VHH binders against Tryptophan synthase alpha chain (trpA). Designs and how they scored, part 23

Target 1, 293 residues: Tryptophan synthase alpha chain (trpA), of Haloarcula marismortui (q5v140)
Amino acid sequence: MGLERAFADEPAFVPYLAAGDPNYEASLEYVEALARGGADVIELGLPFSEPIAEGKTIQNAIVRSLEAGMTPDRFFQFVEDLDVDVPLVCMTYYNLIYQYGEGDSESRSDSENASGETASQGPRPFVEKAAAVGIEGLVVPDLPGEEAGPLRTACDEFDLDLVFIVAPTTKGDRLERMLEQVSGYVYVQARLGVTGAREDVDDATEDSLARLSDWDVPKAVGFGIKTGAHAERIVSAGADGIIVGSALVDIVAEGHENGDSTDAVADRLEAKARELKEGALRGAAERPQPERT
Short names: E, the ipSAE of ESMFold2; O, the ipSAE of OpenDDE; V2, 0.75 times the mean of E and O plus 0.25 times the DockQ between their complexes.

## First folded at step 8 (VHH; framework vhh_7b2m_4)

Design v05 (from t01 with P105T; at its last look DockQ between E and O 0.53; V2 from the best seeds 0.00; counts 0 for: pae E 2.6 > 2)
Fold by OpenDDE, look of step 10:
Structure v05 (fold): chain B 293 residues (1-293), chain A 120 residues (1-120)
Amino acid sequence: as target 1 above (293 residues)
Amino acid sequence: EVQLVESGGGLVQAGGSLRLSCAASGSTFSDNAVGWYRQAPGKQRVVVAVITSGGSTKYSNSVKGRFTISRDNAKNTVYLQMNSLKPEDTAVYYCARTYYGDYFTLFDHWGQGTQVTVSS
């Protein structure tokens, strides 16, 4: 069963953490804490070596992870070492996915296929490994829908979902191409109105969801959600789930900066996860039940 | 619909300079971070430089000290000044408007790219 199962009965809470932040052992505990807190799907960030395009919080998390020795191989080991009963999604950039197979070709000296062009194996080796360690989906923020064909094919081969991110600006053919290839759920990115007013959040959420209303795929909304109240509003507006990253990454960062124990940080993460999930559930209860005609 | 058009690429000798331009039409860059990316033959697109809406700049390690990203909001254009070019800089260069997600950067609206070739 695909990731859509996480959305079937109630709104899904989808937390994100950078794998290996601030170190391997602590990060395991943090991810597990999110699961205990009520996560329905957990997105794990595989760090990229030069996260210069990322926000400061995420950059710092990635840097900590990398300094602690996170690699693609360590990431897959990390997934195997996790003790969670929650579907796991890998979030990373396409370059890492694509390059993963190039390293293995040096060790397989023997199949000299005659044409000297080291044919880039594409994304398949990464997807195969991801599937083997129990990852159920991928989020690739820098992969255009138009170029997603090889990855989609690999995901199909190994029964992984391919989650796409839909921005407020994603429209027309581009949107359609993404939606045609998406499986599991769609990440709906909404901008919180400049005013942060409730009305602005609700309207933005509704508008974003309305663009996707014709597509039968769970819609998980990410808007920099930080509180249960915010989660409630988003779900009340019609979201099938909430995606939360920065608020959780901040907890890890603060704990690291303060020298807090792993247990203390894990407890905070679990508590925040509970808050967010409960907020989402409250939001669902506020939805007018379609009158069973 | 927002369109991005890159220009300024070409053939240059090692040690030479190029200035790339990314012009946006249909919308403004003023509220977005803009990044330059490059794709070398047989490789994937990688970020080279980013300029935030506020004008802060970041560079990949490979180009730090050699490349300068800048923006002119009045012209709705972002520039990449490339100095001390190396053969390794050979790639198609793309600009993209970026949106900061909660925990990721979304790359939106890629241009068609401009070829930069640096000869040894």
Scores: ipSAE 0.561, ipTM 0.789, lowest interface PAE 0.8, mean pLDDT 89
Fold by ESMFold2, look of step 9:
Structure v05 (fold): chain B 293 residues (1-293), chain A 120 residues (1-120)
Amino acid sequence: as target 1 above (293 residues)
Amino acid sequence: EVQLVESGGGLVQAGGSLRLSCAASGSTFSDNAVGWYRQAPGKQRVVVAVITSGGSTKYSNSVKGRFTISRDNAKNTVYLQMNSLKPEDTAVYYCARTYYGDYFTLFDHWGQGTQVTVSS
């Protein structure tokens, strides 16, 4: 019923863009271009202040969005302004989710003090607003499984999926706690660091998927996927979908640096999305179908 | 299992200095980026400083020129030297071991935090 529906009939293509990069109106067109190109789910990055911990590509994307005026409230308006039919997922960090409600509590205190408790504590106000504007899931890269209970509770209340990132360093009890909290799909990052040789990439993907085989949630793989050929190999190796971020953010960044029109950048995004989705479809066609009863 | 332990916090007068330490056990820092983050009461947890595995450093604007992040891989420890402290620096300080993901920072492990209080 939730985001897993996007994985039900064919491999899912899940693109990411930083919302509002390079500006509000262009970003709407870019996200809509990804939908036209075949996106099954779109992950939207919610910009946050001082992204100095991010890699350069993503740091620059967040800075462009912030300098163009993006805020959490504008992000929610951005989601309402999008003209797409595919599920939307918000990618952001837990402390932003938590803090969002503290500001709203100050704004709402007259009413909510009459009811005895503030509505602003913890992640609930953010999740409520996200659901109200049509967000169907959250990706939260800094949330440990042992601290996810309050967010999981809020997501259950408002019917949002909670997506976690699993990497080779995510092991043992920590892995199990994350997977007990995950829903919708899981982001599988099969390797850390530099992309390996062709055969090495295929083996790492297969090993990562085998490690997760005891969990029923769809497994979407995202480590440096840039081409239809990459998508094809990843899905052929058993992934239920592909997640692509930096390759698309690079198209936006290059268009901005070169002064290209919004229409030209949107056309390139649509074409790249189509290439990636078609690659995923080829990969699925190349593997044996599971027995069905 | 990896654990990160922060230390060196406490009460200090404005204009003073503190040195925070983040010691790791169960694994080493040598292949990781490490960040210091802080959370003031009622505020979001925000980045203070990051040091990459190669030794490159980045600082938030609020601490640039006053704080210095450094690492000692032989001791499996990362430090935050905090000079010219201001009451606005009052917060719980956390360290985190991180890797770059495709479009995010993967937070591999967090410390439990150490309190820094700067009186006026």
Scores: ipSAE 0.613, ipTM 0.790, lowest interface PAE 1.5, mean pLDDT 85
ESMFold2, look of step 8: ipSAE 0.589; ipTM 0.808
ESMFold2 (binder alone), look of step 8: mean pLDDT 79; pTM 0.811
OpenDDE, look of step 8: ipSAE 0.535; ipTM 0.787
ESMFold2 (binder alone), look of step 9: mean pLDDT 80; pTM 0.811
OpenDDE, look of step 9: ipSAE 0.528; ipTM 0.778
ESMFold2, look of step 10: ipSAE 0.403; ipTM 0.689
ESMFold2 (binder alone), look of step 10: mean pLDDT 80; pTM 0.809

Design v06 (from t01 with S27F G35A; at its last look DockQ between E and O 0.77; V2 from the best seeds 0.00; counts 0 for: pae E 3.0 > 2, SAP .68 > .668)
Fold by ESMFold2, look of step 8:
Structure v06 (fold): chain B 293 residues (1-293), chain A 120 residues (1-120)
Amino acid sequence: as target 1 above (293 residues)
Amino acid sequence: EVQLVESGGGLVQAGGSLRLSCAASGFTFSDNAVAWYRQAPGKQRVVVAVITSGGSTKYSNSVKGRFTISRDNAKNTVYLQMNSLKPEDTAVYYCARTYYGDYFPLFDHWGQGTQVTVSS
C-alpha cells in the first residue's frame, strides 16, 4: 500500500517544510520534530534555484536552504539522514525532476559505463533515486494531469505515488484527466481569501470535497491552515487529512531571524504539529455518523 | 470557462524583438497572477516571468533585462515584450494562470502556446 495507508485509521496530518531551511542539520531536527508531533506524511520541498513564482515566505525559505548549500544530491542525502518513521513526499517542479536525468552524471561516479551515460533522460533517473532513498511520493504543482504520462510511468516502475492538486476551478475534462493520473492522495486546494471569521471552510472548498466524494483516493485539504480549530473544521467538513505549509515555515523563519536555538524552534514545531493533529482528530470525531440512513 | 490564448509568436532574427499577448477570459483576471513559461526543443516548460495581480514582476536570470512582462486589466491581457532575442530563446511560450498557494504557486490553467523561433 502506498501513501493511502497514512489515511486509513484516522485523519492524516501532512506538514510541509523546505528541506535544508535554514541549514542542513537544523532542518533534520525540524522535520523530526514534526514527526514527533504527529505527522502522518511529511512533504519535503526540494529547493530550486529560481523560485520566482513563490510567495515571500516560501521564496525566502528556499533561498535560505540554497545559500546553506542545498542541492538535489544533498536533498537525497538529507532524506537518508532523517530519523523518522513516516512516509516522505518530495515537492518540487517538473523541470528540476526532468533535468536531474541530464545532470546526474556529474554527481555520480565518473564511470561512463555506469547508468549515467545511458540514462533515459527525463524523469526516470530522479524517480529511481527518490525511491532508493525512501521517498514514497511526489507532488509536482506545475505538471497538469494530461502531461503526466512520463512521470506516471516512472513512478509506477519504482512504486511511488504521484499526488495532484485540485483547485476549486479544476472541473470537467481537466478533473477527469487528473483522476486518471493521481495516486496516494489528492491535494484539495483551499480557496484564497479570508471569510469573515478566518476560521471557516469556504463554499469552494466544500464544493471541491463534495465533487471528489465519489473518488476512492484520500482527500487532503491544504492552504491557510494555521490552528487546531482550522484543522478541526476542515476534517469535520469531510477531509481525510490536512496539509500545512506556510504556518510551519513561518516558525522556522521567525526562529532563524530571532537567533533562537535549534532546540527551541524544534519544540515550537512539535507543539504546533500536535495542535494541528489533535484538531484533525477532533474534527473526525464530530463528523456526521456513518450509521445514519 | 477559463481560457488563456497566446498570440504574437513568429520567426525573428537574433537581436530582434517580439511581443507576445495572452488574452484571458472566464475568471476575474485582476485577482490573479499570470506567468509566462517556455518550452525549448527537447526540454520541459520553465518559468520565465511572473506578474502579480498588483503588478509586481519577477524574471528568470536567462531573460532578466531583455524581457518585460506587463498587464492590462481593462483588456484582460498579459504581454511579454521580448527584446535582444537570442537563438536560445527559441521555444513554445505558454501563459498560465497562477494562484499563490499556501507553500507553492498553483498553475491550474494553461494556454495552448505560441511558437517563437529566433534565427541566427
Scores: ipSAE 0.447, ipTM 0.747, lowest interface PAE 3.0, mean pLDDT 83
Fold by OpenDDE, look of step 8:
Structure v06 (fold): chain B 293 residues (1-293), chain A 120 residues (1-120)
Amino acid sequence: as target 1 above (293 residues)
Amino acid sequence: EVQLVESGGGLVQAGGSLRLSCAASGFTFSDNAVAWYRQAPGKQRVVVAVITSGGSTKYSNSVKGRFTISRDNAKNTVYLQMNSLKPEDTAVYYCARTYYGDYFPLFDHWGQGTQVTVSS
């Protein structure tokens, strides 16, 4: 069953953490804490060596993870070591996905196919490994819909979902191309109104969701959600789920900076997860019940 | 319609300089970050530089100290000054509008790119 199942009964809470931040063991505990706190899908960031496009919070998390020794292989081991019953999604950049298969070709020296061009197997080796360790979906932020064909094909082969991110400005043909490739859920980015006013956030969320109304895939909204109250508002506006990253990564970062115990940080993450999930549920309750025809 | 048009590429000798331009239209330029990407033959497209709406800049390690990203909001243009060019810098260079999500960047509206070739 695809990631869509996580959205079937109630609004889904989708947390994000960088895998291996601040270290392997602590990160395991943190992810598990989120699951205990009510996560419905967990996005795990596979760090890329040059996270220059990332926000500061996430960038620092990625750097910590890398410094702690996170690699693609360790990431897959990390997934296997997790004790969670929650679907896992890998979030990483396309370059890393594509390069993963090039490393394995050195070990298969024996099939000398004659033409010297080590034909890059593309994204397939990464997707195969991801599937084998129990990952159920991918988020690739730098992959445009127009170029997603090879990855989509690989995902189909191994029954992974391919989650797409839709910006508030994504329209027309580009949106349609994403629609053709998306499965599991869609990440809906909403612009925070310039004023930061509640009304602006609500309107922006509604508008963003309205643009995607024809999509059959669940809409998970990410707007820098930090509180249950914010989650409630987003879900009340019609979101099928909430995606939360920075607020959770900040908890990890703060704990690391303060030298807090892993248990203390895990407790905070679990508490925050509960808060966010409960907020989402409250939001769902506020939705006008479809008139039972 | 959102458009980004790259220009300024060409053939240059190693150690030389180029200045790329990205002309933007169809959106509020001043409110958006813009990134430069490059794609070398047989390689994946990678981010080389980002400039935020506020003017903050970030660079990949491979171009730090050599490349400078800047913007002119009055002209709706982003620039990439490339100095001390190396053969390894040979690629098609693209600019993209950048959005910052909660925990990841989103890039859209890629131009056609401009070819940069650095000869040894």
Scores: ipSAE 0.166, ipTM 0.575, lowest interface PAE 2.4, mean pLDDT 87
ESMFold2 (binder alone), look of step 8: mean pLDDT 82; pTM 0.835

## First folded at step 9 (VHH; framework vhh_7b2m_4)

Design x01 (from v05 with S27F; at its last look DockQ between E and O 0.65; V2 from the best seeds 0.00; counts 0 for: pae E 3.1 > 2)
Fold by OpenDDE, look of step 9:
Structure x01 (fold): chain B 293 residues (1-293), chain A 120 residues (1-120)
Amino acid sequence: as target 1 above (293 residues)
Amino acid sequence: EVQLVESGGGLVQAGGSLRLSCAASGFTFSDNAVGWYRQAPGKQRVVVAVITSGGSTKYSNSVKGRFTISRDNAKNTVYLQMNSLKPEDTAVYYCARTYYGDYFTLFDHWGQGTQVTVSS
C-alpha cells in the first residue's frame, strides 16, 4: 500500500528532519521520537553538499550532518538502522539521486564498454537502493514535472511514491503535469515566503487547496507550521495532512547549541510531535461532517 | 503565463567574462527570489547563484568570488556577471523562479537556457 494509506483515516502528520543531524546516533533517536509522538510519515533529508538556497537553520542542520559524516550510503544505512513502523520518505535534490549510480560504475570498471562515456544510469540506482532499504517515497524539490519522467519510471519499477511540491503560483499545464505524475500525496505550499518560519495561515491556504480540489490525491500542507493551533487551522481549512520541518529542526539545533542530552532533545521532539498531531486531529473534528444521507 | 528568458551566453576564452540576463514576466517579480542554474554536458542541473526578493545573494562554492548575481526590479531582470571564466564553467545556464519552503528551496519555473562555452 502506498503512502496514501497514511491519510486514509485521519489527517497525517509528516515531520521532516535532516538525517544525521547533529550526528548519526542522536539523529536515530530523534526520528524515532517523532514516530512515538505520532508521525504518520517521516521525511528524511539526505543532505546536499551545497545547500546555498535553504534557510539558515536548515543549512546549519545539513552542515552538521555532513560534518558528522553523512553520505548517501550512510543515509541508506541510517534508514535500515531506524526502529520505526512509520513509512519513510527521502527528501533530496535531483543531482544527488542522479549521481548515485555514477559512483558505483567506478567500482564496476571491469566492464569497459569502449565508449568512455560512463552512460549515467539515471535515477534508477538510487531508487532501487532506496526501495531495498525500505524507503516508500521521494520528495525532490528541484524536479520539474516536465523532467520527472525518468524518476517516475524508476519509482514505478520499485513501487515508490513520488511526492510533488505545489507552490501557490503553480497553475495550468505545469500543475497538471505534476499532478498526473504524483503518487502518495502532494506537498502544498500554503504561502509564498522568503523565510520558512511564517506562523500565520492566510487565505492562500484555502485557495491552494481549492485549486487542487478536483484531484484525488491527499493534500499535505506545509509552510512554517510551529504549533498545534496552527496545525488545527490548516486541517480545519481542508488539508489532509500537515508537513513540519523548521520547527523540529530548530529543536535539534537548540539542543545541540546548548549541549543538551540526546534524551532531552528527543523528549522535546516527541512532545512537539504530539502537539502537532493533536492539533491536526482537532482540525479534522471541526470539519462539517458530510451529512450521512 | 510565467516566462523566463535567458540571454547573453556565447563562446569566451578562459579568463574572460560574460554577463547573462534573465527577463521575467507573468508574475510579481519583486516578490520572488530568482536563481541561476547550469547544466554541464552529461551532468544534472545545479544551482549557481540565488538572489532573494530582498536582494540577498548566495553562491555555490565553485563560482564564489567570480560570479555576481543581481536584479533590477524595474526591468524584471536578473543578471549573472561571470568573471574569470574556466572551461569547467561550460554549460547551459538557466534562470528559475525560486521559492523558499519550510526546509527546502523550490524551483518553480525554468527558462529555455543560454549556452555558455569557455574555451581553454
Scores: ipSAE 0.545, ipTM 0.778, lowest interface PAE 0.9, mean pLDDT 89
Fold by ESMFold2, look of step 9:
Structure x01 (fold): chain B 293 residues (1-293), chain A 120 residues (1-120)
Amino acid sequence: as target 1 above (293 residues)
Amino acid sequence: EVQLVESGGGLVQAGGSLRLSCAASGFTFSDNAVGWYRQAPGKQRVVVAVITSGGSTKYSNSVKGRFTISRDNAKNTVYLQMNSLKPEDTAVYYCARTYYGDYFTLFDHWGQGTQVTVSS
């Protein structure tokens, strides 16, 4: 059983950090602190330097990691250096996955690509390496479901889950095609844009979960979750888990800006993780008729 | 219901210019970022340029200084002005709607694409 096992007994808490932010050694401690705080799955961002329209907090985290020397090969070493017992998921963009094959030294055929960019092997080299270092799943925000076949095939070969993001406007045949390719869990983006009111988030979450009710895959909700109270509301509304990124990245960024010790930042991350997980647990206890038994 | 329709592609000699347009409907255009992507024969689709709802722009290194992305919210249209075109710019160009997630950017809908061919 793949990543869905993390959702089997309790609502899952799924934190995200950009791997290597603000540097390799501190980032290892921060990820390990999230695990101690109750993470059930950890999403690790593999920095991608091409233009992606991300918020300032996340862009700055990516820049810090890249300037500290993060590369795809260092990311794989970072995963091997982690001491955590929870499943790890890589979040990155599809172009990076494809480009990795040009630098793959594990295949003799890579030396035949001397003419430049003409001999990429698609996603398989990346997926093979990810599996070898212990990654259990991929999140690829720019890959629509109808185009996921090659990646799905590679993930099946190496036993990785492929997690998709569902937006409020993802409906009908497009949603169905996406869900035919998904495994592990689905990331529910409950609202469009960057901001939202408390009531708006609850309503959009309920609508999104209703649209997905015919599929058995766990539904993890992410958007603007910063506190245990937010986690509680989202799980009470029916989510199988919560996904939290920017609130944790902010803690890393603030610690770096203030010159705080790695230990102090790790302690704050562990405490925030525990707050969020406990909130999710409260939300599950409040559901009048749980749909997951 | 969401539609993105690209136009303005064609055949042009190296050093020439083209302007692509992307007409959007079925969503609140002014609230969304939009990107241009391209796919050369036998290669993966890659990002070219992105413009945020507030008008901030980002470009891939291969097109910086040659391409300009812009938007007209009154017309629900995004443009890509392509100058100093090279044979390597030959591709199908796609317009894509973009959402901000908590820690990522989601690309959830694509146009049909418009062919750009640059002859040497």
Scores: ipSAE 0.379, ipTM 0.703, lowest interface PAE 3.1, mean pLDDT 84
ESMFold2 (binder alone), look of step 9: mean pLDDT 81; pTM 0.821

Design x02 (from v05 with S27F V34M; at its last look DockQ between E and O 0.76; V2 from the best seeds 0.00; counts 0 for: pae E 2.5 > 2)
Fold by OpenDDE, look of step 9:
Structure x02 (fold): chain B 293 residues (1-293), chain A 120 residues (1-120)
Amino acid sequence: as target 1 above (293 residues)
Amino acid sequence: EVQLVESGGGLVQAGGSLRLSCAASGFTFSDNAMGWYRQAPGKQRVVVAVITSGGSTKYSNSVKGRFTISRDNAKNTVYLQMNSLKPEDTAVYYCARTYYGDYFTLFDHWGQGTQVTVSS
């Protein structure tokens, strides 16, 4: 069953952490803490070498992860080492996905196909490995719908979902192309923002959800959710789920900066996860129940 | 409709300079981050430079100190000044509208690209 199952009964809480932040062992505990806290889907960031994300906190998390030795191979090992009963989603950029297969070709020296062009195997090797270790979906922020064909094909081959991010300004043919290829859920970015710190759900969230109302796919809203109250508002507005990243990454960062124990940070993450999930549930309860005719 | 139109590409010798332009329309340009990407033959698209709505800039390591991204909101245009060009800079360069998510950078629209070729 695809990631849609996580949205079937109640609003889904989808946390994000950078895998391996601040180190491998602590990061395992942190992800597991989120699961204990009520995560329905966990998004794991595979760090990339050149994060151009505006948020300093996320950048620092990625840097810490990389400095601690995170690689694609270690990422897959990390997934295997996790003790969670929650579906896992990999978030990374398309270049990493595409390059993964090129590294394996150097070890297979024997098939010298005569034309020196190491034919890029495309995204398939990454997707195959992801599936093998138990990843159920991918989020690729820099993948346009128009170019998603090879990845979509690979995901279909190995039964992975392909989550698309819909910006508030994504409209028309572009939106349609994305939604035609999406599976699992849609990441709905609620606000045009330069910073993930926007606390208030504005009319833009409702508008964004309304824009997607005709599409039978779960809508998970993200962008600056920090509290259960925020989660409640978003779900009350009609979201099928919430996606939370920066607030959780901040907990990890603060713990690291303060030299807090892994257990202490894990406890905070679990508590925050509970808060966010409970907020989402409250939001669902506020929705007018369709009158059972 | 969102439109991004790149220009300024061409053939240049190693050590030379080019200035790329991207004319944007169909959205509030001043409220959006913009970026330049490039795709070399047989390689994937990679970020070269990003400029926020506020004017903050970021660069890939490969182009730091050589390239400069800038914007003119009055003209709805983003620029990439490329100095000290190298053969490895040869690529199709794309302009993109960029959004910053909670924990990711989203590229939601691309131009048609402009070819930059640097000859040794």
Scores: ipSAE 0.379, ipTM 0.710, lowest interface PAE 1.5, mean pLDDT 88
Fold by ESMFold2, look of step 9:
Structure x02 (fold): chain B 293 residues (1-293), chain A 120 residues (1-120)
Amino acid sequence: as target 1 above (293 residues)
Amino acid sequence: EVQLVESGGGLVQAGGSLRLSCAASGFTFSDNAMGWYRQAPGKQRVVVAVITSGGSTKYSNSVKGRFTISRDNAKNTVYLQMNSLKPEDTAVYYCARTYYGDYFTLFDHWGQGTQVTVSS
């Protein structure tokens, strides 16, 4: 059974957090709080060592996690240590996935890591380990469809879904090639922003969903969703689910900066999750009955 | 429709300099962040430098202080000035258009790349 099951009966709420932010133990409690609040799928960001391409909020979250000791192997242990029933998805970048197999052959003989020649096994070792610890899907924002074949093959072998991001610039034959390889759900980025969320998110969402309307895959929208009212409008516009990241990462960041207790931050995350899920449910209740075909 | 064309690669001795250019077309260049990435022999593409639409820059640790990314919005062009080159900088260099998502960075277009070879 694939991740599409999370979208079958009602709109899905898909929160994101960077795993291990601000530290391993607090992060476990935060992810579990999102599950208590109504998450249907949880996306976990696997931190990587040079997040120079990320925006400030996410870059800072990754740095906090790395400074607290997160590594790919600790991430897999983190997944095993989580006490949640909802499907887990790993979000990371392709170089990290590919390098995981190379790490098997690294020398420990010097501080400069002057290892011998590496013979990569590609993405398979990462995917095998992810499946073994219970991850059900991957999101890889820097992997174009024409390069996704090796990852798709590994995901098929180990029964992981491969979720793609569709942006307004994803069109024509390129969109079709991407959708041939997608499974689970599609992350719809309804707008290309110079920065952050915009006040017209509802209109851009409708246009993006209309563009995808004939494709039989759940459409989860993620951009600029911060409140239950945002979630309500997005689902009312036709989305099968909502994906929320930075609003939740901001709660973690603020709690850390203010020295708030783990319990206090977890309570705020649970409350925000509940607000978002309830908003999504209201949006679904407002949709017109589909016309008879 | 969107087109990114890298140029300026070549063979250079260690310690030398090289300037890469990326000509962009098919979109509103001044509204977009741009990046340079590289793929060393037998490795995957990795980020080298990024520049926002507003001109803010970030660099990987391996190139900080040696490489400079810049842009000329009037010419729809991104540059990578590469100084104090090392054999480890040998790679195919790619120009890419990048966008910030809610909690990730989307990479949706890549050029065909230009080869840089640094001899020792």
Scores: ipSAE 0.474, ipTM 0.764, lowest interface PAE 2.5, mean pLDDT 85
ESMFold2 (binder alone), look of step 9: mean pLDDT 83; pTM 0.848

